# VH-VL binders against UPF0738 protein ABC2521, part 30

Target 1, 124 residues: UPF0738 protein ABC2521, of Shouchella clausii (q5wf04)
Amino acid sequence: MKQYKVSAIEVDEEASTVELEEEIDAQLAARLKPGKRVLVDSDQYAFIYILEDEEAFYAIRFEKNVWPALNEAHKLKTSYYVKLNEHTRLALVDMEEELVFLLENIRGNGNYGEAFEQAVNDAF
Key: E = the ipSAE of ESMFold2; O = the ipSAE of OpenDDE; V2 = 0.75 times the mean of E and O plus 0.25 times the DockQ between their complexes.

## First folded at step 19 (VH-VL; framework fv_rocatinlimab)

Design z6 (from y2 with light chain S32E; at its last look DockQ between E and O 0.87; V2 from the best seeds 0.79)
Fold by ESMFold2, look of step 19:
Structure z6 (fold): chain C 124 residues (1-124), chain A 124 residues (1-124), chain B 107 residues (1-107)
Amino acid sequence: as target 1 above (124 residues)
Amino acid sequence: QITLKESGPTLVKPKQTLTLTCTFSGFSLSTSGLGVGWIRQPPGKALEWLAVIYWYDSKRYSPSLKSRLTITKDTSKNQVVLTMTNMDPVDTATYYCARHTFSYKGSYEYFDYWGQGTLVTVSS
Amino acid sequence: EIVLTQSPGTLSLSPGERATLSCRASQSVDKEYLAWYQQKPGQAPRLLIYDASSRATGIPDRFSGSGSGTDFTLTISRLEPEDFAVYYCQQYHKLWTFGGGTKVEIK
């Protein structure tokens, strides 16, 4: 599965724009759809939003370095858009709802890994 | 041919920890879009989802049971393991593992192949 | 959490009759996340319908699903002896929940 790391999140009052370390070419960007799912990488401290194009899955990877901005967007309950390239933005549908579920599912049970749970508690 | 099979103890005493292993063949959790979940059914009662683990080692737990559940996988052995702590007679049920599948033509969430189930009885 | 309420709890019918099973959700559910399972005595559940109305591979066309929003229906147009079983609806919204089941039994 191809993963695209988040370089920054520009948080505004109503919407947050997720910027990637590398640009996605126009052909792929035109085909991508939100997968409406967030996964967890507990070993590498990341949240992963799934994208798809009917033949494969792709990922938008929120590593620990962007968690402060992610928490800011979370507290403001903004919508999320990813900037795929200079001309294309894609709504990350259900991003906030998925994050809310995961933060609660992780908290207080140690079954995602104690170190990971602590890192989440510290950041969120 | 896709198969799943549950294994583990059939009798557990109250307060003990149950450990169940799902061994499967015909697919791998290295494949994007696949996962394995655990569902239980008390005798004569409805199905209850417990936990799922995805190909990316991401997991989710039933909110009401998350403090008692841990799900892990060993992709090289085609195994998924569920542990459930503090067992009680009300936890007597048939425990199933089942394959979770996404569709590449949309993100659908269903369990398409099930193991035969294993009855776990919790009694003094 | 979304609660699925199935009705009736038991449906007593004869072979050849039409069965209509209801699944009501406590809040709106996207139909693409609604599934139906059949469970015969002593067996694991079997996927019947996904996406509210799509038959899984190998499912006879006498089984059909419909509905949207909060109200979903499984219909068996003409019951065969092998169709007497318990039927569960299931939804996904961050987690899976199942309905309480409808037992279809021989009258």
Scores: ipSAE 0.741, ipTM 0.889, lowest interface PAE 1.2, mean pLDDT 90
Fold by OpenDDE, look of step 19:
Structure z6 (fold): chain C 124 residues (1-124), chain A 124 residues (1-124), chain B 107 residues (1-107)
Amino acid sequence: as target 1 above (124 residues)
Amino acid sequence: QITLKESGPTLVKPKQTLTLTCTFSGFSLSTSGLGVGWIRQPPGKALEWLAVIYWYDSKRYSPSLKSRLTITKDTSKNQVVLTMTNMDPVDTATYYCARHTFSYKGSYEYFDYWGQGTLVTVSS
Amino acid sequence: EIVLTQSPGTLSLSPGERATLSCRASQSVDKEYLAWYQQKPGQAPRLLIYDASSRATGIPDRFSGSGSGTDFTLTISRLEPEDFAVYYCQQYHKLWTFGGGTKVEIK
């Protein structure tokens, strides 16, 4: 599964824009849709928003370095958009709701890993 | 041919830990979009979801039971293990493992194949 | 947490009759996240419908699902003897919840 790492999150009062380290080519960007799911990679300390087309899944990785910005967006309950390339932006549908659920599910549950849980608690 | 089968103790004493193993065939947890969940059913009662493990190491637990539950996978063995601590007679139920499917063609999640279930009785 | 209420609790019908089962959600559910399961005595549940109206593999066309928002329906157009069982609706919204079930029994 192709994965794209988040380089930065520009937080606005109503909407946050997610920047990627790597641009997505125009052809793929045109096909991508929100998967409406956030998964957890506790081994690599990442939240992963799932994108999809008609053929496969793709991952937007929110690693620890962007968690402070992510938390700012979370506190403001913003909408989320990812800049796939210069010409295409995609709404990360249900990003906030998914994040809220996961944060509640992770907190107090050392079964995700003590270190990971602590990291999440520190950041959010 | 997809199959799942639960194994583990059928009798557990109160306060003990239940460990159940789901052994499956016909699919692999290395495949994106596939996971395994656990659902239980007290005698004569409705179904209750317990936990799901996705690809990556992503997990989700029932909020009310998360402090007691641990779900892990061994992809190489086609096994998923559920542990539940501090068992109580109220936890007496048939425990099912089921294949969890997250489709990239609509982002829907459901349990499409089930094991036969194993009755776990908690009694002193 | 979304609560699913199924009605009726028990539905007594004869073979050949039409069965209509209701599932009401405490709040709006996207149709993509609504499924129906069949459970016969002593057996595991079997997936019948997903995405509110899509039949799972191998499910006869006498089974159909419909609905949106808070109201969903499972319809069995003509009951076969093997259709007498308990039916559960299930929704996904961050977590999975099941309805209380409807027992379809022989009149």
Scores: ipSAE 0.774, ipTM 0.927, lowest interface PAE 0.8, mean pLDDT 94
ESMFold2 (binder alone), look of step 19: mean pLDDT 89; pTM 0.901

## First folded at step 20 (VH-VL; framework fv_rocatinlimab)

Design e1 (from y2 with heavy chain V52L; at its last fold request DockQ between E and O 0.84; V2 from the best seeds 0.87)
Fold by ESMFold2, fold request of step 23:
Structure e1 (fold): chain C 124 residues (1-124), chain A 124 residues (1-124), chain B 107 residues (1-107)
Amino acid sequence: as target 1 above (124 residues)
Amino acid sequence: QITLKESGPTLVKPKQTLTLTCTFSGFSLSTSGLGVGWIRQPPGKALEWLALIYWYDSKRYSPSLKSRLTITKDTSKNQVVLTMTNMDPVDTATYYCARHTFSYKGSYEYFDYWGQGTLVTVSS
Amino acid sequence: EIVLTQSPGTLSLSPGERATLSCRASQSVDKSYLAWYQQKPGQAPRLLIYDASSRATGIPDRFSGSGSGTDFTLTISRLEPEDFAVYYCQQYHKLWTFGGGTKVEIK
């Protein structure tokens, strides 16, 4: 699965704009749809928003270095848009709802991994 | 052909830990979009989702039971393991494992193949 | 969070009759998250409908789903003997929730 790392999140009162380390070409960007599901990478400390283009899965990868900005967006309960390139933005539908569920699901008995749980507790 | 089968003890004492293994064939959890979930059904009652593990080793647990559940996978053995601590007579149920499919053709999620189920009785 | 309430609890009908099964959500649910499963006696559940109205592979066209918001319906236009089973609705926004089931039994 191709993952696109987040370089920054521009947080505003109602909406957050997710910026990527690399631009997604216009043909792929036009096909991408939000998967409405966030996965967890416990080993590399990341949240993974799933995208698809009816042929494959892709992902927007929120690594630990952007978690402070992600927490800011989470506290404000903003909507999320990813800037795929200069002309295309895609709504990350359900991103906040998914994050709310995961943050609560991770906390507790260490069943996502103790080190990962601690990192989440420290950041959020 | 795709098959799943539950294995583990059928009788457990209160306060003990239940460990169930789902052994499957005809698919791999290294395939993007595939996962395995655990669902239980007390005799004569409705289905209750317990936990899910995705192809990315990403987990989700029923919120009311998360402190008692751990789900893990061994992709090389085509196995998923569920551990449930502190068993109680109310946990007596048929436990199913089922293949979870996240479709890249519209982002739909569903349980499309189910094991036969195993009845676990928690003695009084 | 989301509770799915199915009604009636039991439908007693004869072969050839039309069955209408209701699933009500405690809050609005996007139809894309809504599925139906069939469970025959002594068997594991079988996927019937996804996306509220799309039939899974191999499901006869006498099964149809509809609805949006909080109200969803499974209809079996003409009951066959093999259709007497329990039917569960299910949603997967954030987590997986099943309804309480509707048992369709022979009158």
Scores: ipSAE 0.857, ipTM 0.928, lowest interface PAE 0.7, mean pLDDT 93
Fold by OpenDDE, fold request of step 23:
Structure e1 (fold): chain C 124 residues (1-124), chain A 124 residues (1-124), chain B 107 residues (1-107)
Amino acid sequence: as target 1 above (124 residues)
Amino acid sequence: QITLKESGPTLVKPKQTLTLTCTFSGFSLSTSGLGVGWIRQPPGKALEWLALIYWYDSKRYSPSLKSRLTITKDTSKNQVVLTMTNMDPVDTATYYCARHTFSYKGSYEYFDYWGQGTLVTVSS
Amino acid sequence: EIVLTQSPGTLSLSPGERATLSCRASQSVDKSYLAWYQQKPGQAPRLLIYDASSRATGIPDRFSGSGSGTDFTLTISRLEPEDFAVYYCQQYHKLWTFGGGTKVEIK
């Protein structure tokens, strides 16, 4: 699975723009669709939004370094858009709803690992 | 051929912890889009989802039961383990493990292969 | 969470007849997240339909699914003796929930 790391999140009151460390070529960008799922990598401390093109999955990785910005977006309940390249942006459909569910699911009893849960609690 | 099989105690005393192991073959949890979930069914009653583990170390728990549940995987052994604490007679049910598929062809969601299930009775 | 209500609770029919099973959701469900399962006595559930209307591998064409929004239907065009079982609908919305089931029994 090809993975793209988030370099920054530009937070606005209504919409947040997710920037990637690596641009996605125009051909792939034109095929990508939101997978509408957020997964958790508790080993590497990341939230992962899944993209798809009907042929494969792709990952947008929100690692710890962008969690403060992600939390700001979360607090404002913004929509999310990822900048795939200079000319293409894609809506991360259900990003906020998935994140809300996971945050609630993670907290409580160390079910995701005590260290990871603590890190999430500190950030969000 | 894809198979799943549940193993563990069939009799548990109240307040004890249940540990069930799902051993599967024909697929790997390193494959994107695949996961293993636990679903239970009290005698003569409907199905209830308990927990699911994906590739990565991504988990989801039933919100009402998350405080009692822990799901883990050993990809190298093709095993998934579920622990459930503070068992009560109301937890008497057939417990199934099942392969979960998240498809990139349309973001489909379903459980396509199931173990035969194991009846767990909680009684003093 | 989204609650799925199946009706009727029991459906009594004869072989060769048409069976129509309903699954109603408490709120709108994306068809991509709606599945149907068959469960025979003493057996695990078997996937029948996914994406509301797509048959799983090996499922006979007498089984069909339809619907959108809050109303979904499983249809068995001509009941075979092996089709008498309990049928469950299932949806995804952040978590997974099942309906209460419809028992198709022989009249």
Scores: ipSAE 0.899, ipTM 0.957, lowest interface PAE 0.5, mean pLDDT 96
ESMFold2, look of step 20: ipSAE 0.847; ipTM 0.930
ESMFold2 (binder alone), look of step 20: mean pLDDT 90; pTM 0.916
OpenDDE, look of step 20: ipSAE 0.767; ipTM 0.928
ESMFold2, look of step 21: ipSAE 0.852; ipTM 0.930
ESMFold2 (binder alone), look of step 21: mean pLDDT 90; pTM 0.908
OpenDDE, look of step 21: ipSAE 0.874; ipTM 0.952
ESMFold2, fold request of step 23: ipSAE 0.841, 0.856; ipTM 0.929, 0.932
ESMFold2 (binder alone), fold request of step 23: mean pLDDT 89, 90, 89; pTM 0.903, 0.912, 0.899
OpenDDE, fold request of step 23: ipSAE 0.893, 0.877; ipTM 0.955, 0.950

Design e2 (from y2 with light chain D30S K31S; at its last look DockQ between E and O 0.85; V2 from the best seeds 0.81)
Fold by ESMFold2, look of step 20:
Structure e2 (fold): chain C 124 residues (1-124), chain A 124 residues (1-124), chain B 107 residues (1-107)
Amino acid sequence: as target 1 above (124 residues)
Amino acid sequence: QITLKESGPTLVKPKQTLTLTCTFSGFSLSTSGLGVGWIRQPPGKALEWLAVIYWYDSKRYSPSLKSRLTITKDTSKNQVVLTMTNMDPVDTATYYCARHTFSYKGSYEYFDYWGQGTLVTVSS
Amino acid sequence: EIVLTQSPGTLSLSPGERATLSCRASQSVSSSYLAWYQQKPGQAPRLLIYDASSRATGIPDRFSGSGSGTDFTLTISRLEPEDFAVYYCQQYHKLWTFGGGTKVEIK
């Protein structure tokens, strides 16, 4: 699965723009759709938003270095858009709803792994 | 040929911890888009989802039961383990493991292959 | 927390008749997250319909699904003896929920 790391999140009061370390070419960008699902990578301390096309899944990775900005967007309950390249933005549909569920699901139980849970509690 | 099979104790006393193992074949949790979930069914009653784990360390727990549940996997053994603490007679049910899939043709959230189930009775 | 309400609870019909099973969600949900399962006595559930209307592999064309928003329907156009079972709808809305089931039994 191709993974795209988030380099920054530009948080505004109503919308947040997710910047990637790698630009996505126009051909792929035109066919990507939001997967409407966030996964957790407990081993690598990341939240992963799934994108898809007709053939494959793609990952937008929110690693710990961007969790402060992600928490800011979460507190403001912004919508999320990922900048795929200079000309293309894609809505990360359901991103906040998925994140809200996951943060509460992780909280307080140790059943996602104690170190991971602590890292999430520290950041959010 | 995709198969899943539940194993573990069939009789548990109140307050004990139940540990169930799902052993599966015909697919791997290293494959993107695949997971294994646990669903239970009390005698004569409806199905209730408990937890799911995917090819990452990604997991989700039923919110009402999350403090009692832990789901883990061993990809090399094709096994998923569910632990449920503080068992009570109301937890008497048939416990199923089932494969969860995302579809490359869109975002679908369903369980396509099921184990035969194992009845767990909670009684003193 | 989404609740799926299935009706009727029991549907008593004869072989050859048409069965219509209802699943209502407590709030609007995506049809791409709606599935139907069949469960025969003593057996595990079997996936019938996904994406509200798409038949799973090997499912006869007498089974069809429809609906959107809060109202979804499973139709069995002509009941066969092997179709007498319990039917569950299932939805994902951050988590997976099942309806209470509709038992289709011989009248």
Scores: ipSAE 0.769, ipTM 0.905, lowest interface PAE 1.1, mean pLDDT 91
Fold by OpenDDE, look of step 20:
Structure e2 (fold): chain C 124 residues (1-124), chain A 124 residues (1-124), chain B 107 residues (1-107)
Amino acid sequence: as target 1 above (124 residues)
Amino acid sequence: QITLKESGPTLVKPKQTLTLTCTFSGFSLSTSGLGVGWIRQPPGKALEWLAVIYWYDSKRYSPSLKSRLTITKDTSKNQVVLTMTNMDPVDTATYYCARHTFSYKGSYEYFDYWGQGTLVTVSS
Amino acid sequence: EIVLTQSPGTLSLSPGERATLSCRASQSVSSSYLAWYQQKPGQAPRLLIYDASSRATGIPDRFSGSGSGTDFTLTISRLEPEDFAVYYCQQYHKLWTFGGGTKVEIK
């Protein structure tokens, strides 16, 4: 699965814009749709929003370095958009709802390991 | 051919911890979109979802049972382990592991292949 | 949490008859998140329908799913002897929930 790391999150009161470390090809960007799922990579301390086209999954990786910005967006309950390239933006549908669910599901009993859970607790 | 099989104790005392192992073949948890879930069924009752593990180390737990459940995987061994603490007679049920499929075509999530199940009785 | 209510609880029919099973959700469910399972006595559940209306691999065309919003239906056009079993609907929305099941028994 092809993965794209988040370089920054620009937080506004209503909407947050997710910036990627690299641009996505124009042809691919035109086909991408929100997968409406957020997964957890506890080994690498990342939240992953799933994108999809007709052929495969793709990952938007929110690693630990952008968690402070992500939390800021979360606190404001913003919508989320990812800048795929200079000309294409995509709404990350259900990002906030998924994040809320996961945060609640992660906390409480070491399900993901103590270190990861502590990191999540510290950030959010 | 895809197969799953549950293994572990069939008798557990109250307050003890249940550990079940799902051994599967015909697929790999390194494949994006594939995971394993656990579902239980008390005798003569309906099905109840317990937990799911995706690729990466992403997990989801039943909210009501989250504090008692841990799901882990060993991709190299094609095994998924479920632990459930503080067992009670009310937890007596047939426990199933099943392959979880997340499809990039429409974001479907379902359980398409099931183990035969193992009856776990909680009794003094 | 979305609650699925299946009706009837028991459906008594003869081979060759049409079976109509209902699954009602407590709130609207995307069709993409609705599935049906069959469970025969002493066996594990088997996936029948996903995406509300798509048949799983190897499922006979006498099984069909339909519906949207809060009302979903599983139809068996012509019951075969091996179709007498319990049927569960299932939905996904952040988590998985199952209906209470409908038992299709021989009249």
Scores: ipSAE 0.825, ipTM 0.938, lowest interface PAE 0.7, mean pLDDT 95
ESMFold2 (binder alone), look of step 20: mean pLDDT 89; pTM 0.904

Design e3 (from y2 with heavy chain F102W; at its last look DockQ between E and O 0.85; V2 from the best seeds 0.85)
Fold by ESMFold2, look of step 21:
Structure e3 (fold): chain C 124 residues (1-124), chain A 124 residues (1-124), chain B 107 residues (1-107)
Amino acid sequence: as target 1 above (124 residues)
Amino acid sequence: QITLKESGPTLVKPKQTLTLTCTFSGFSLSTSGLGVGWIRQPPGKALEWLAVIYWYDSKRYSPSLKSRLTITKDTSKNQVVLTMTNMDPVDTATYYCARHTWSYKGSYEYFDYWGQGTLVTVSS
Amino acid sequence: EIVLTQSPGTLSLSPGERATLSCRASQSVDKSYLAWYQQKPGQAPRLLIYDASSRATGIPDRFSGSGSGTDFTLTISRLEPEDFAVYYCQQYHKLWTFGGGTKVEIK
């Protein structure tokens, strides 16, 4: 699965814009759809929003370095948009709902990994 | 042919930990979009989802049971293991494992192949 | 948590009759999250419908699904002997929830 790392999150009161380390070309960007599911990478400390284009899966990867901004967006309960390139933005449908579920599902039981749970609790 | 089969004890004493193994064939968890879920059904009652594990090793647990559940996988053995701690007579049920499929064509998730189920009875 | 309420609890019908099964969600659910499963006595469930209205592979066209929001319906246009079973609706927004089931039995 191709993953695109988040370089920054521009948090505004109602919406947050997710910026990527690399630009997604126009043909792929036009085909991408939100998967409406967030996965967890416990070993590498990341939240992963799934995208798809009817042929493959792709991911927007939120590593620890952007968790402070992600927590700000979470606290404000903003909508999320990813800037795929200079001309295309895509709504990350259900991003906040998925994150809320995961933060609660991770907490308090060690079955996502104790080190990962601790890192999440420290950041959120 | 895609098959899944549950194995483990059929009789468990109260307070013990139940360990169930799902062994499957005809697909691999190294394939993007595939996973395994666990669902149980008390005698004469409805289905209840317990946990799911994705191909990316990401997990989710039923919120009411998360403190008692751990799901893991061994991709090389085509196995997924569920443990459930502190068993009680109310946990008497048929336990199913099922293939979880995330179809990138239309972005749908469903359980398309099921094991035969194993009845686990909790008694003294 | 979303609760799915199925009605009726039991349908007693004859082969050839039309069955209409209801699934009501406690909150609005996007249809893309809605599926139906069939479970025959002594067997594991089988996927029938996903995306509220799309038939899974190998499912006969007498099975159809519809609905949106809080109200979803499974219709069996003409019951065959093998269709007497319990039917469950299921949604997967955030987590997986099943309804209580509707048993379709021979009158």
Scores: ipSAE 0.842, ipTM 0.927, lowest interface PAE 0.8, mean pLDDT 93
Fold by OpenDDE, look of step 21:
Structure e3 (fold): chain C 124 residues (1-124), chain A 124 residues (1-124), chain B 107 residues (1-107)
Amino acid sequence: as target 1 above (124 residues)
Amino acid sequence: QITLKESGPTLVKPKQTLTLTCTFSGFSLSTSGLGVGWIRQPPGKALEWLAVIYWYDSKRYSPSLKSRLTITKDTSKNQVVLTMTNMDPVDTATYYCARHTWSYKGSYEYFDYWGQGTLVTVSS
Amino acid sequence: EIVLTQSPGTLSLSPGERATLSCRASQSVDKSYLAWYQQKPGQAPRLLIYDASSRATGIPDRFSGSGSGTDFTLTISRLEPEDFAVYYCQQYHKLWTFGGGTKVEIK
């Protein structure tokens, strides 16, 4: 599964823009749709928003370095958009709702791993 | 041919920990979109979802039971393990593991293959 | 948490008759996350319908699903002897929940 790392999150009052380390080509960007799911990589300390194009899944990785910005967006309960390239932006549908659920789910006596749980608790 | 099979003790004493193993074949948890879930069913009662683990080490737990549940995977062995602490007679049920499928072709989501289930009785 | 209410609790019918099972959600459910399962006595559940209206592989065309929003229906056009079982609806919204089930029994 192709994965794209988040380089930064620009947080506004109503909407947050997710920046990627690399741009996605125009053809793929045109096909991508929100997967409406956030997964957890507890080994690599990342939240992963899944995208899809009816042929495969793709991952937007929110690694620990962007968690402070992610938390800022979370506290404001913003909408989320990812900048796929200069011409295409995609709404990360249900990003906030998924994150809220996962944060509560993770805070469950180390079920996700104690170190990871602690890291999440420290960040959010 | 896709198969799943639950294994573990069929009798547990109150306050003890239940450990169930799901051994599967015909698919791999390294495949994007696939996961394994646990669902239980008390005798003569409805189905209750307990936990899911995805192809990532991403987990989700029933909010009401998360403090008692731990789900882990060993992809190399094609096994998923569920532990449930502080068992009580009310936890007496048939426990199923099932393949969770998340399709990128329309974001469909379902449990398409199930183990035969294992009856776990909690009694002193 | 979205609660699924199935009705009726028990449906008594004869082979060859039409069965209509209802699944009502406490709030709107995306049809892509609505599934139906069949469970025969002593067996594990079997996936029948996904995406509210799509038949799973190997499922006869006498089974059909419909609905949207809060109201979903499973229809068995002509009951076969092997169709007498318990049917569950299931939805996903951050977590997975099942309905209470409808037992289709022989009249």
Scores: ipSAE 0.860, ipTM 0.948, lowest interface PAE 0.6, mean pLDDT 95
ESMFold2, look of step 20: ipSAE 0.805; ipTM 0.919
ESMFold2 (binder alone), look of step 20: mean pLDDT 89; pTM 0.900
OpenDDE, look of step 20: ipSAE 0.820; ipTM 0.939
ESMFold2 (binder alone), look of step 21: mean pLDDT 90; pTM 0.916

